# Ledger of designs, part 7: VH-VL binders against Isomaltosyltransferase (ctsY)

Target 1, 124 residues: Isomaltosyltransferase (ctsY), of Sporosarcina globispora (Bacillus globisporus) (q8rqv0r968to1091)
Amino acid sequence: VEYEAEFGVQSGVSTNTNHAGYTGTGFVDGFETLGDNVAFDVSVKAAGTYTMKVRYSSGAGNGSRAIYVNNTKVTDLALPQTTSWDTWGTATFSVSLSTGLNTVKVSYDGTSSLGINFDNIAIV
Below, E stands for the ipSAE of ESMFold2; O stands for the ipSAE of ESMFold2 at other seeds; V2 stands for 0.75 times the mean of E and O plus 0.25 times the DockQ between their complexes.

## First folded at step 1 (VH-VL)

Design s10 (framework fv_sipavibart; at its last look DockQ between E and O 0.04; V2 from the best seeds 0.00; counts 0 for: pae O 17.4 > 2, placed apart)
Fold by ESMFold2 at other seeds, look of step 2:
Structure s10 (fold): chain C 124 residues (1-124), chain A 120 residues (1-120), chain B 109 residues (1-109)
Amino acid sequence: as target 1 above (124 residues)
Amino acid sequence: EVQLVESGGGLVQPGRSLRLSCAASGFTFDDYAIHWVRLAPGKGLEWVSSISYNSGSIGYADSVKGRFTISRDNAKNSLYLQMNSLRAEDTALYYCAKDTWGSYRYFDYWGQGTTVTVSS
Amino acid sequence: QSVVTQPPSASGSLGQSVTISCTGTSSDVGTYNYVSWYQQHPGKAPKLMIFEVSKRPSGVPDRFSGSKSGNTASLTVSGLQAEDEADYYCSSYAGWNTVFGGGTKLTVL
């Protein structure tokens, strides 16, 4: 199941189409101010540990974003540099999810770095 | 039996406020996203607002953004819509609708609605 | 927001089939399978007839079926009965927002 970033609940960020190769109708950029984020309602049938992946672009260097699940920070996800702003990478992480609906947030937090373009998030 | 009961509608003048309520029963309310959908005279159904199970994700139609506020009280199995700065165009029958598991906007149970009429 | 388009009316004779279209774009109906259909009789609440393009909730007769091709979803009602006369709405979800079509008034002749 893939969750397109442009259809998440956006706070302080924006949807853009000015770089090629995104899925869906666009990607999210504008992570500029502490607390800027995009949030998703992610449903699972059973509580447990899940592998999720983020599709992103980080043309200026090695970036990072904080991941929150149900308002609790889970990790600072490394987003290694991509060869350009028009090339897309994948970063994976493990999270514990509760049965049913979980709010998963990709956030620019005090430990986050660089601008990135965020395309989608998915359960692997 | 799943049941959704809306209340709080009425006749109001433009620029005034109303608060709608929806009382839920027959399911675990705090496992599901809940929504407001309206049916306007001479128009069809229109999505108004959505709120996730924990209020962590909230959405509004562009036509109501900044004027309407959705909220829920999971301890009371209740959904609310605070409607400020009401306009004639907000005249409609307002439904409370339950999502299915997974929150993909499959409105599987609806209330009978509460009527809001905005007229001077 | 995205817009989905339905014909304003449709009709068929008792026992025949009718198909109602719901046309979006490659950015919504064409990409996502979050399409649902609702039946509404006058004075009644809407009823979910089809979800995820083609799935039927428990209690919905199998003469109601759904499909999608390209950017267009379709509701087919076969073996038309008098009770099928109602308004029908499609809905497309492509994120946190949902969009309803304008509705189709189905008349059973």
Scores: ipSAE 0.000, ipTM 0.533, lowest interface PAE 17.4, mean pLDDT 84
Fold by ESMFold2-Fast, scan of step 1:
Structure s10 (fold): chain C 124 residues (1-124), chain A 120 residues (1-120), chain B 109 residues (1-109)
Amino acid sequence: as target 1 above (124 residues)
Amino acid sequence: EVQLVESGGGLVQPGRSLRLSCAASGFTFDDYAIHWVRLAPGKGLEWVSSISYNSGSIGYADSVKGRFTISRDNAKNSLYLQMNSLRAEDTALYYCAKDTWGSYRYFDYWGQGTTVTVSS
Amino acid sequence: QSVVTQPPSASGSLGQSVTISCTGTSSDVGTYNYVSWYQQHPGKAPKLMIFEVSKRPSGVPDRFSGSKSGNTASLTVSGLQAEDEADYYCSSYAGWNTVFGGGTKLTVL
């Protein structure tokens, strides 16, 4: 299940279309101030461990973003450089979700690195 | 290649105004925060002002707040600094500098600078 | 205003190492991993040498290294070469602004 970044709840970021290869109607960029984030409401039928995939591009180098689940920081997710801003990669990690509604947030924190363009998350 | 070219500096009397410009090329201008940083002889580098990619976040050093106004025109790949009520302590070489992605973090490319001298 | 302090000068001989400190507070260097170092030769624009405390941009040799302990960040230049003679500035994110140190003039003897 895919959640487009441009349909998430955006704080301090914005939607753009100035690079090719995104899914949906665009991607999110502008992670420029500490605390900037995109939040998603993710609903699952069964509690358990899921694979979260983050689709992004990073033309500036090896980046990272903080991932929060239900207001708790889970990880600083590494986002290795892609070939260009028009080249999209995916980063994956395991996440624990509760039955029903979860809030998943991708955040630019004080521990985050570099600029990235954020396309979507997928929960598998 | 990334280029930033400043212009508009000169010799001005105290209390007067000056407008600096910075022309950018070689990167997607509207993806990045851009900054004004000055080098005052004998004092070193001082951050002056920052503007986010969409002009939604703007900051100023306390020494220039209320007198300077930063702005950008993304359609023209240009950054501006309107300097009013100039003081002798504003004398410096003014650089525009590109952020790597976020406001107030670090400056990966700098222009050659434009000199502002405030003297009577 | 927030102040970040550097020694005004540092020196070393060819082939030796030199370390330049950058001391801030818990509200800047102590809190954020956004410390950068710039090299400036006379008449030239500053050049980014280190970012995010310890990372190097492409093209900067590994004899330039950065670190941080508490409220103090450090730039170490090993294997000193004549072209390393320059002014070095540290910079730290301080919440919503950026603070530069006063600069260190490095002399290579």
Scores: ipSAE 0.045, ipTM 0.704, lowest interface PAE 6.7, mean pLDDT 87
Fold by ESMFold2, look of step 2:
Structure s10 (fold): chain C 124 residues (1-124), chain A 120 residues (1-120), chain B 109 residues (1-109)
Amino acid sequence: as target 1 above (124 residues)
Amino acid sequence: EVQLVESGGGLVQPGRSLRLSCAASGFTFDDYAIHWVRLAPGKGLEWVSSISYNSGSIGYADSVKGRFTISRDNAKNSLYLQMNSLRAEDTALYYCAKDTWGSYRYFDYWGQGTTVTVSS
Amino acid sequence: QSVVTQPPSASGSLGQSVTISCTGTSSDVGTYNYVSWYQQHPGKAPKLMIFEVSKRPSGVPDRFSGSKSGNTASLTVSGLQAEDEADYYCSSYAGWNTVFGGGTKLTVL
């Protein structure tokens, strides 16, 4: 299932539409300083390993964002440079989720780099 | 039809320089990152360098950093690799490769390569 | 760690299945889904067979499949055909760079 970033709980970021190719009604920008994040309530029917997909744009270079599940950091997700700010990449990784509700947060923390535009996440 | 054609390989002595070219066609060249990957006998594939669509982001393998310079000319649909201070270990078949989507480094189209031999 | 390990060779008979492994660490293969597989016949350029662990580009038959478990990614070729005899390379994201495995020579018996 997809979770649009503009409908997540946003801290330190903004919703914008000034680049083509996003899903939903917009994407999140201003995602570039310590503490910026978007959080989602992700519900799964069984505990286990899922694939998380992060749709993003990183036109200035190779970026990164921290991923938290239930307030525990699980990775620094690489966000390889996209060809432009009008093109979107998908970064994927394996995540362990508990049965029922999980809080998933995409965050700029002390190990994160570069500003990015953030469109959505998907859990598969 | 996506095509990538490498050229400029040859035999060169250690310490010398060589410039490789890659001519691209069949896709919008300036929408994509482009990469150099080499195949050395007995060593397999090695990523060498990458350059973003506008040359704003450039990466190098540690083995070539400081010696090789990647560049592109989007008006000519061309990618270049300037190789300075060549060593015997740089002997390989050099490919240019197109990124699949963004800069994920999934290389969906490759040229046939150009051979560089560094020998005394 | 920025290197991934493949067996140097693998073999199978026509019509059988063969699986080639690509083992990294929790900081690359285990965490990221940036694993891809390339087929290379002698004298030819590499061809992308699998990306994002398990996706096939258009034109790659579904007898080629990919998966991962823990720190190991796998390429499985079912219904093995003579044309599948080639070198196979895995690739993974590793600390902002891409790394390739050493390659596996697949022999069809």
Scores: ipSAE 0.008, ipTM 0.633, lowest interface PAE 10.1, mean pLDDT 84
ESMFold2 (binder alone), look of step 2: mean pLDDT 88; pTM 0.891

Design s11 (framework fv_sipavibart)
Fold by ESMFold2-Fast, scan of step 1:
Parts: C-alpha cells; structure tokens; sequence
Structure s11 (fold): chain C 124 residues (1-124), chain A 124 residues (1-124), chain B 109 residues (1-109)
C-alpha cells in the first residue's frame, strides 16, 4: 500500500509538481529546517516485520532522512543520488509495526543531509 | 576529473558590459545549481548570483540586481554572467562554483567545485 | 540581504586550538542547517572544509570541526599546523540567497 507524501501530515515542508515522474498529485520538498517532516497514519491487521519503501529523487547528491515509527527512531535512511530531479529512486528498509494504527514519520533531523524530493512510502 | 573553468574577464570602462563564461566537465552539469561568487581586492567573498539546474530559480545579490543576468546552456555544459552597467565596485576575481550541499531543487550546493576565477577590472 | 559576521583575525600557537565564530540571524544561520566553512590560501580558489554545520568532506582532517548554537556557528581548528594559516570564510543559506561572512585571517604563531 502506497501513502502519497502530499497527503501526509506536513510540518515545515511543501507540496510541489515542478518535476516529472511523481505518483499521485505531486511530491513533497522543502526539508530546510531541523524538524521538518511528513507523518503518516499506517494501519496493519497483524503485528510483524514489513518491507517499507521510500520513493524519492535526489538530483544534487547523496541525501538521508530519519525514519520514526511510533515516536521511536528506527533508521537514518540513505537516499543515494538519482540521475536527475526527474528520476525517482527507491530506498528500502525493514520495519516492525504494531497491530492497528502506527505513526510513520520521515524527518529532517540533525543526522539528515541534503534536500530531496519525497514522493511516497509503500508497505509490502 | 571534475572541473570548472571561467573566462571572459578583462579591463573595462565604467558603464560598459562584459560576459563571463564558465565551462563545466567531469560531472552531470544539468543536475546542479551553479553560482557566481566574487572576491574583490581588500574584501571577502561575496555571492553574486545562482541559477538552478533548469533555470527555473534565479537569484541575485542586491548589489548587482538589474545589471547582471545569469544564464546556462545545459547542452553545452556552460554557465554565463552578462554584466551590464559595470561600476568600479564590480572589480573582483569572479569564481564559478558549486557550493556546499543541496537545499531543495531550486538551490543546489552539490559537490564543492570551484574554478580558478577570471579577473574583472572596471577602471577609467 | 542578511549579513553574517566573523572576526577579521584570529591567531593560535602551533599544536593548540583556535575557534572562529560566524554570527548571523534567525533567518540564516539560526534557521537552516546549511553552514559551510571554506579555507583560502593566497592565490588559490577556496576549499570546502566543513558543510552542513559539522560534516567534513573526504580528505579534510578531523582536527577541523564545526558546530552551531543559536545564531552562531563555529569552526574549531585543533592541533594547529603552519599550513592552516589562511583566510577562513563561513557561508549560510538564507532562503533566497547565499550569504558569506567577511572572512577571518588565521595566523599560526
């Protein structure tokens, strides 16, 4: 299941459409100030380990974002440079989710680097 | 080898024009914002202008706004600075540079690459 | 446009440490995590020493470190060597432009 970044709860970021290849109605950028983030309410039927994918573009260099699940930091996710801002890549990681509602947050923390464009997060 | 090479500087009278060029090689020029930064005699570094990868975002220092025009030709891996109505205060060594790290698609600080500069002297 | 202030000079003895400040406003240094430090030797182009406040490019020795508190960023050069004598500039993103500090001439005594 895909969760479009532009439909997440946005703090300090912006929705834009000025690069091609995004899914849904746009993508999120403007991760400029520490604490800027996009949060999602993710519901699962069974507790367990899921594969979570982040779709992004990073035309200027190698970036990273901090991922939080239920207010606990689970990783600093590397977002390697893509060919251009119109070329989207996918970063994959494993995450443990609780039965029912979980909060997943993609955040620009003190450990994060670079501006990136964030398209969606998918749970598999 | 990643490289930026400036050209077009020279001695010019006040009120006249010069066009500076910056030739890029060894990296994907069209993925980076490129900047003009100058070093005036007895002064420090001063940011002059920036242009995003697709020319969609352009900025100028207040001291040059309305007189200078930045442009790029991604097919030729080249950046330009058209300098009109030159003043004695514009006398400086002009660098073409990528600066620090990226900050959204409109301003890329990418890889840190500087040219050797081209000298502009505005004197009667 | 905003201004960023550095001391015009700083000095330290061989083997000791020196800290250079870079003071801006809540609209540049205090707002964004994009402070860089550059080293410039006479007759040469600037070299990036620190980016994103505290990160080092590959090849820059770990005796160069950066930090930030409020509206002030700092570059600390420990274990001073003669080769560190140079001009040092900070820069910060300011939303619509890049702003440079006035530069600090570091003398190694």
Amino acid sequence: as target 1 above (124 residues)
Amino acid sequence: EVQLVESGGGLVQPGRSLRLSCAASGFTFSDYAIHWVRLAPGKGLEWVSSISWNSGSIGYADSVKGRFTISRDNAKNSLYLQMNSLRAEDTALYYCATLGYSYGPEYYYGMDVWGQGTTVTVSS
Amino acid sequence: QSVVTQPPSASGSLGQSVTISCTGTSSDVGRYNYVSWYQQHPGKAPKLMIFEVSKRPSGVPDRFSGSKSGNTASLTVSGLQAEDEADYYCSSYAGSHVVFGGGTKLTVL
Scores: ipSAE 0.006, ipTM 0.583, lowest interface PAE 10.4, mean pLDDT 83

Design t01 (framework fv_tezepelumab)
Fold by ESMFold2-Fast, scan of step 1:
Structure t01 (fold): chain C 124 residues (1-124), chain A 122 residues (1-122), chain B 108 residues (1-108)
Amino acid sequence: as target 1 above (124 residues)
Amino acid sequence: QMQLVESGGGVVQPGRSLRLSCAASGFTFSSYGMHWVRQAPGKGLEWVAVIWYDGSNKHYADSVKGRFTITRDNSKNTLNLQMNSLRAEDTAVYYCARDRYSSGWYGHFDYWGQGTMVTVSS
Amino acid sequence: SYVLTQPPSVSVAPGQTARITCGGNNIGSKSVHWYQQKPGQAPVLVVYDDSDRPSWIPERFSGSNSGNTATLTISRGEAGDEADYYCQVWDSSSDHVVFGGGTKLTVL
């Protein structure tokens, strides 16, 4: 199940379309200030461990973002450099979700590096 | 009100060293990547170096790599460029510039200093 | 190494539209930024991320980027627009900022 970043709850970021290769109607950029984030409401039928995939581009170097689930930080996710801002990569990690509604937040905080373009998350 | 003020330029002989400084004010300096860009008399803009917001990563133009060192002091809101083994082709006005995107991401330069002239001559 | 190509000069009559091109291999896949520089002054950002404009820059300035060519468009040209204009990209393959050679705009 994919969740487009441009349909998430945005704080301090912006939707853009000026780079090719995004899914949906655009992507999110403008992670410029500590605390900038995109939040998603993610519903699952069974509690358990899921694979979360983050689709992004990072043309300027190796980036990272903090991932929060239900207000608890679960990881600092590495977002290795992609070959250009129009080349999209996928970062994958395992996450535990509760039955029903979960809040997933991709955040630029004190442990994060670089600006990146954020396309979507996928829960598998 | 945001300002970038360069200093340290002057006339220096080939093979010697010079250190440039850029004093930043009016914004949270520690949140932004910073660049040095130069311009030789009558010529175009040439990028020199970048340093990430926390000083942890740096990149240099091929023409200066191994000779120039970019550093920053976030406690003093100061960007520095140590220029070693200077050559005649390093003669230029040197600008410090703020990366529009914070935290060391280089995109574009929304604010520039006034520039400081470095002349390498014998 | 990635190269940006600009015409050395462009001239336009007062009130007409000036178009300054920036050529680069597959440049439409990159973000292009434009700077204006007047004699004796530091460069000023006039267009960023292909088509966005700082709030203090007149709406007469606009940009586009597709294929192998990005374009800075200045409508209703004025004598005060005379300057050198530079395009710029970030080249992720080399971790370098790349500038075009610059275009001198003359309003005559």
Scores: ipSAE 0.000, ipTM 0.563, lowest interface PAE 11.1, mean pLDDT 85

Design t02 (framework fv_tezepelumab)
Fold by ESMFold2-Fast, scan of step 1:
Structure t02 (fold): chain C 124 residues (1-124), chain A 122 residues (1-122), chain B 108 residues (1-108)
Amino acid sequence: as target 1 above (124 residues)
Amino acid sequence: QMQLVESGGGVVQPGRSLRLSCAASGFTFSTYGMHWVRQAPGKGLEWVAVISYDGSNKHYADSVKGRFTITRDNSKNTLNLQMNSLRAEDTAVYYCAKGRYYYDSSGYLDYWGQGTMVTVSS
Amino acid sequence: SYVLTQPPSVSVAPGQTARITCGGNNIGSKSVHWYQQKPGQAPVLVVYDDSDRPSWIPERFSGSNSGNTATLTISRGEAGDEADYYCQVWDSSSDHYVFGGGTKLTVL
C-alpha cells in the first residue's frame, strides 16, 4: 500500500512537481525549518512488524529524516544520495504498528541532514 | 524584511588580524546555516566558510583553513569571521550570506548582505 | 579539489536566448544553483536545485543539469539581464561549496 506524500498532512513543507519521476500528482519538498514534517494515517488489520519503504530523491548528498510512529521516534532513517534530483531511491526499515490507526510522521529534526524530495511511503 | 549588515572591514598590514561581524534581522537567525563568501576586486565569487544553525559544524575553504575561524552568537543574531595571518591574497569584499537550510552542508545561499571591504597591503 | 568551469563571456542580441554552461565532473549528480551579480551589488539567487526558480525571478530564467554540464537558459534576453552569472555546488567529498569562475552576459 502506498501513501503519497502530497496527500499527507503537511507542516512547514510544500508540494511540487518540478522534478521528473514522482508517483501520484507530485512530491513534497521544503524541509527547511526544524520540525517540518509530513504525517500519514496508516491503518492495518493486524498488529505486527511491517516493512516501510520511503521513496525520495537527494541530489545534493547523503540525507536523513526522523521517523515517528504514534508520536514516538523510531529511527533516524538514512537517505543516501541519489544520482540527481530526477532520480528516485528507496530507503527501507522495519516498523512495528498497532492494529487499526497509526500515525506515521517523516520529520526534519535537529538530527536530520540535507534537503530531500519526498515522494511516498509504502507499507508491505 | 530580511537584513544582513556586515562590519569590521578595513585596511590592514600583512600578517595581522581582523574580525568581521554580520548582524542579522528579519528572520529566525538561530534556525539557518550561515556563510562567508568573498570576491577579490574584478574577480569571481569564492566561498570562505559555513557554520551550522547551532555552531556545532563548520567547514572552510582550503585557502583559509587554519587562519580563519567562523563563529555565531544566536542570542545576539550575529555571525563572525576571525581572520588571522592575513595575506595580500585575502584582499576582497566579504559577504555574509544566509543558507536555505539549518545544516552546514548542501543547499544554496538565498539572501546576501551588501559586503564589507578588506584590503591587505603593506 | 572540485572545479566548475564557465565560459568567461556570452553575448546575445535582444530577444535571443542566452545559454550559460557550467562544466564539472559528474555535475549531473549534484544540485546546481545560479546567482546573478550586477556591478557594485551583492549576488542574487536566480535558479536553485538545478531547475527551480524563486517566485520573484521571471519565468524566462530556467536551468538544467545532466552528465558533466549544467546550463542556465535566459529566454528573450533583455538589457536588464546584463550581469555576471555564477554556478555553485556543494561537493560532499571535500565538504566544500564551489563556485564557477563566472560568465559575463552582454545583451547587444
Scores: ipSAE 0.012, ipTM 0.655, lowest interface PAE 9.0, mean pLDDT 87

Design t03 (framework fv_tezepelumab; at its last look DockQ between E and O 0.05; V2 from the best seeds 0.00; counts 0 for: pae O 18.2 > 2, placed apart)
Fold by ESMFold2 at other seeds, look of step 2:
Structure t03 (fold): chain C 124 residues (1-124), chain A 123 residues (1-123), chain B 108 residues (1-108)
Amino acid sequence: as target 1 above (124 residues)
Amino acid sequence: QMQLVESGGGVVQPGRSLRLSCAASGFTFSNYAMHWVRQAPGKGLEWVAVISYDGSKKHYADSVKGRFTITRDNSKNTLNLQMNSLRAEDTAVYYCARELGYSYGLYYYMDVWGQGTMVTVSS
Amino acid sequence: SYVLTQPPSVSVAPGQTARITCGGNNIGRKSVHWYQQKPGQAPVLVVYYDSDRPSWIPERFSGSNSGNTATLTISRGEAGDEADYYCQVWDSSSDHVVFGGGTKLTVL
């Protein structure tokens, strides 16, 4: 299941359409201030380890974003440079999720770098 | 009990090859990124390479790029390092290490280390 | 590529606080991890993500990271803390893991 970034709960970021190739109705950018994030309610039927992926663009260089699950930082997700801002890459990570709702955040924190365009997040 | 055991070290002459192996036990090997880290006698730690949990992504230190190949076999819980064109400066203890946490296939920190295997490149 | 700088050695008296620094450009924007290595042994993770501690590591070990300096702090230093200590980051621009040069802690 895909969760479009523009339908997440946005804090300090904004939805935009000024680059081609996004899914849904737009993508999210404007990660500028520490704590800027997009949060998603991710529901699973069974507790366990899940593989998730982020679809993104990072035209200026190798970027990164922090991933939080249920108020706990999981990782600093590497977002390798894409060939342009209109080219979209995929970065994967694994998380432990509890049965039912989990809050997953893609956040700009003190270990994050660069501006990125964030398109969606999905369970693979 | 989580364990990593390196093997395949030895004494070789410059220009020769060695293959190191790392046997994993006590955890689900296929959920973790794996690293090789080396340490020359009396020197500090030097990162060598990493491989993602499924083997799809690999990175190498510049000093070994093109000469060393990191691989894994998740069905056998093994990590390998093929070392070609060995040089005197490759002389070190080689550790395998597991990347801990929820960031499978990501490059953060290493919690479980092997005992190391010594590689000596000497003419 | 990205460089981490550590002092070669730090000495403290027993019972005193040791502080081991790890310098890097904008290191406060990176996650810093620390390893302890005793002679003839493999490294052991003591601090990760700047300030978190594995459950088996005593609370005397703590970490901080801000600006251009990360610091490993060992309060109430004891002979069992004598070791080499390494800081480590992942540098996304080079896709490299980077270790500091190491600091030998002595407790006299």
Scores: ipSAE 0.000, ipTM 0.537, lowest interface PAE 18.2, mean pLDDT 85
Fold by ESMFold2-Fast, scan of step 1:
Formats: C-alpha cells, sequence, structure tokens
Structure t03 (fold): chain C 124 residues (1-124), chain A 123 residues (1-123), chain B 108 residues (1-108)
C-alpha cells in the first residue's frame, strides 16, 4: 500500500508541486529544523516483517532521513543522489510492524543529511 | 571541477548602483540554491541573500532588504546581485556560494565558494 | 535576530587539540556548520550538520552540538590549521543565515 507524503501528518515541512514526476497531488519538502517530519498511520492485519519503500528526489547530493516506527527509531535511511530534482528514486529497507495500527514517521533528526523532496512511502 | 567566479565589483559613490555576477561551472547549476555572502575589510562573514534553485523564493538580510535584488539565469549558469542605493557600510568583498541542499526553507550549508569581488562605496 | 557568539581567538600547541566554541540560545536544536578561512582566500566548509565532515577534510576535524554550545574540535593541530573559523546556522523564524563572529586559531 502506498501513502502519499502530502496526505501524512506534517510537522515543520510543506507540500509543493514545483517539480515534475511526483505521484498524487504533490510532494513534501522543507525538512530544515531538527524534528521536522511526516507521520503516517499504517494498518496491517498480521504482525511481521514488511518492505518499506521511500520515493524521493535528491538533486544536490546524498541525503538521509531517520525512520521511526511507533516512536522508536528503526534506521537512518540513505537517500542517494538522483540525477535531478525532477528524477525520483526509491530507497528500501525491512521494517517490523505490529498487528493493527502503527505510526510510521519520516524525520529530519541529528543524524539526517541534506535537503530532499519526499513523495510517498509504500508498505509491501 | 566545480567553480564559481564573481565579477562586477569596483568603486562607486554612495547612492549609486552596481550589478555583480557569478558564473558557475562544473556542476548542474539549476539543482542548487545560491547565496551571496560579504565580508568587510578585517571583519567577519555576513550573509546577504539567497535564491532557490528555480528562482521562485528569495530571502535577504535586513540590512539590504529593499535595496538589493538577487536573480539567476539557469540557461546561462549565472547568479546576479543588483545593488541599489549603495551605502559606505556595503563596502566588502562579495562571495557567491552554492548551497549543498536547496531552497523552500532548506538553507543550510555552502560547500563551493567563489574567490570574491571587491565593492568599495566611498565619496 | 539570532546571535552566535565565538571567542575572538584560540591558541594551540603543535600536536595538541584545539576547541572552538559557538554559543547560541538553544543552538542544540539547530544544525551547525563550520567554515575555515585562510588569509586572502574564500571560506572552506570543514564540518556540516553538527558533526559530519566532507570526505576531503581530515578526520582530525570533528564537531558536536548540544544545549547552548556547539564545538569544533581540531585534533593534532598543525601550522596549516591557522585560520579564522566561523560557525553558521539557519534561523527558520527569521529566514536568515547567521554567522558567528569568527575565531582566529593560532598554532604556536
Amino acid sequence: as target 1 above (124 residues)
Amino acid sequence: QMQLVESGGGVVQPGRSLRLSCAASGFTFSNYAMHWVRQAPGKGLEWVAVISYDGSKKHYADSVKGRFTITRDNSKNTLNLQMNSLRAEDTAVYYCARELGYSYGLYYYMDVWGQGTMVTVSS
Amino acid sequence: SYVLTQPPSVSVAPGQTARITCGGNNIGRKSVHWYQQKPGQAPVLVVYYDSDRPSWIPERFSGSNSGNTATLTISRGEAGDEADYYCQVWDSSSDHVVFGGGTKLTVL
């Protein structure tokens, strides 16, 4: 299942449409202050390991964002440079989810680097 | 090799105008926000202005707001600073610098700097 | 406007560790970047995002940031480290880049 960043709960970030190739109605940028984030409610019927995919663009260099699940940090996800701000890439990692509602948060924290545009997450 | 080269500096009288240019090479200029930073003789670094990668967002230091205009031409890989109503306190070396991130609220660090161009405002 | 405070000068003996501080109200909640400027030259980025380092900068340069103080640490000081060092933040409340006043490092 795919979750658009612009439909997540936004803290300190903003929705924009000024680059081509996003899904949905836009993408999220403005990760500039420690704690800026987008949070999603993710529901699964069975507890287990899922693949989380993050769709992003990073035209200026290699970035990273912190991923939190149910308020626990699970990884610092590398977001390698894409060809341009209009070129979108996908970063993937394995994540453990609990049965029912989970909160998944993509955050700019003290270990995060560079500005990136964030399009969506997918849980598979 | 990434380079920024400033030009347009010189000696001007108070109240007059001057236009600085910065030519970029060795990287995709249109992907980066760009800054102007100045340094008065014997003094520290003072930020002047920033422009987003596409030119849609601009911010200025309070000391230059309303007098200076930052622009860019991505087709020519050029950054410009139009300086109007110049004052003696504007005397400084002006550097252009590339922001490693991008604008729209993502102004953080500058990784590539030009050598600077000297602007002297005197009567 | 947000203000960053640096000591005007710091001295270190060759081979010893220099520490340059950058004070600011709740600076630990901001990201701090550090620049080195040698006489007659443009600034050079040495530390970004508090503690990250460009790959071309020696690992003896490091940084930290917590509470009201950020620190640039230069281990095994060398004559070539003599320069002015500036800290910098982005102040989102004013949409301004803010530089510290600079610290002159002398290796004696």
Scores: ipSAE 0.005, ipTM 0.596, lowest interface PAE 11.4, mean pLDDT 84
Fold by ESMFold2, look of step 2:
Structure t03 (fold): chain C 124 residues (1-124), chain A 123 residues (1-123), chain B 108 residues (1-108)
Amino acid sequence: as target 1 above (124 residues)
Amino acid sequence: QMQLVESGGGVVQPGRSLRLSCAASGFTFSNYAMHWVRQAPGKGLEWVAVISYDGSKKHYADSVKGRFTITRDNSKNTLNLQMNSLRAEDTAVYYCARELGYSYGLYYYMDVWGQGTMVTVSS
Amino acid sequence: SYVLTQPPSVSVAPGQTARITCGGNNIGRKSVHWYQQKPGQAPVLVVYYDSDRPSWIPERFSGSNSGNTATLTISRGEAGDEADYYCQVWDSSSDHVVFGGGTKLTVL
């Protein structure tokens, strides 16, 4: 299932539509201040290790965003440069999720870099 | 009111050095990447350099690489350009500009510009 | 080494729509930004990310970008729009910001 970024809980970020190729009704940008994030309620039927993916654009270079699950940082996800802001890439990560609801955040923290456009997150 | 004010321009002989400064006010300077852009008399805009919000990442135009150094002091809200080994072709108005992408990234477009300072390199 | 090509000048009558082009190989895959510069003044950002406007720029300024051409469109041209206009991209292969050569808009 895919979780569109513009329907997540946004803190310090904005929904925009000014680049082609996003899914849903828009994408999120404006990761500008430490702690800016988008949070999603991700529900799974069984505890376990899941592969998740982020669809993004990073036209200015190799970016990164911190991933938090249930308020614990799990990784700094590399977001390799895309050929343009209208070109979308995917980046994957592995995460342990508990049965039921998990809060997954894509966050700009002290190890994050570059502006990026964030389209959606999904369980692979 | 966001403001950028350049200083340090002047007339110098080829081979000499100048240091330009840019004083920022009206925004949180340490959140923004900063650029230098120059314009020779009667000519178009030429990008010179960029520095990330914390000074950790820098890029330069080929025409200045190895001669110019961009730096910043976030405690004093200042951007600097050290210009060594100046040449006649460095003659230009030098603008400092704030990058709109102030989220620890480099977005490479500029929303706030200073009024510029003139550098003349005359043999 | 990425090159942006602009016409040196464009002339329009008052009330006419001005179109200023910015040519580049596969420029439609890049984000294009536009600046206005009046004589003796610093540049002012008028369009960014191809088609977005700062809140202080009137809606009659618009932008598009597809294929090998980006276009700045100024509807209902006014004498106050006379200026030089520059397009700009970032080129990831060189890690450089690149400006076009500029277009002088005349409203007569």
Scores: ipSAE 0.000, ipTM 0.551, lowest interface PAE 15.1, mean pLDDT 86
ESMFold2 (binder alone), look of step 2: mean pLDDT 92; pTM 0.948

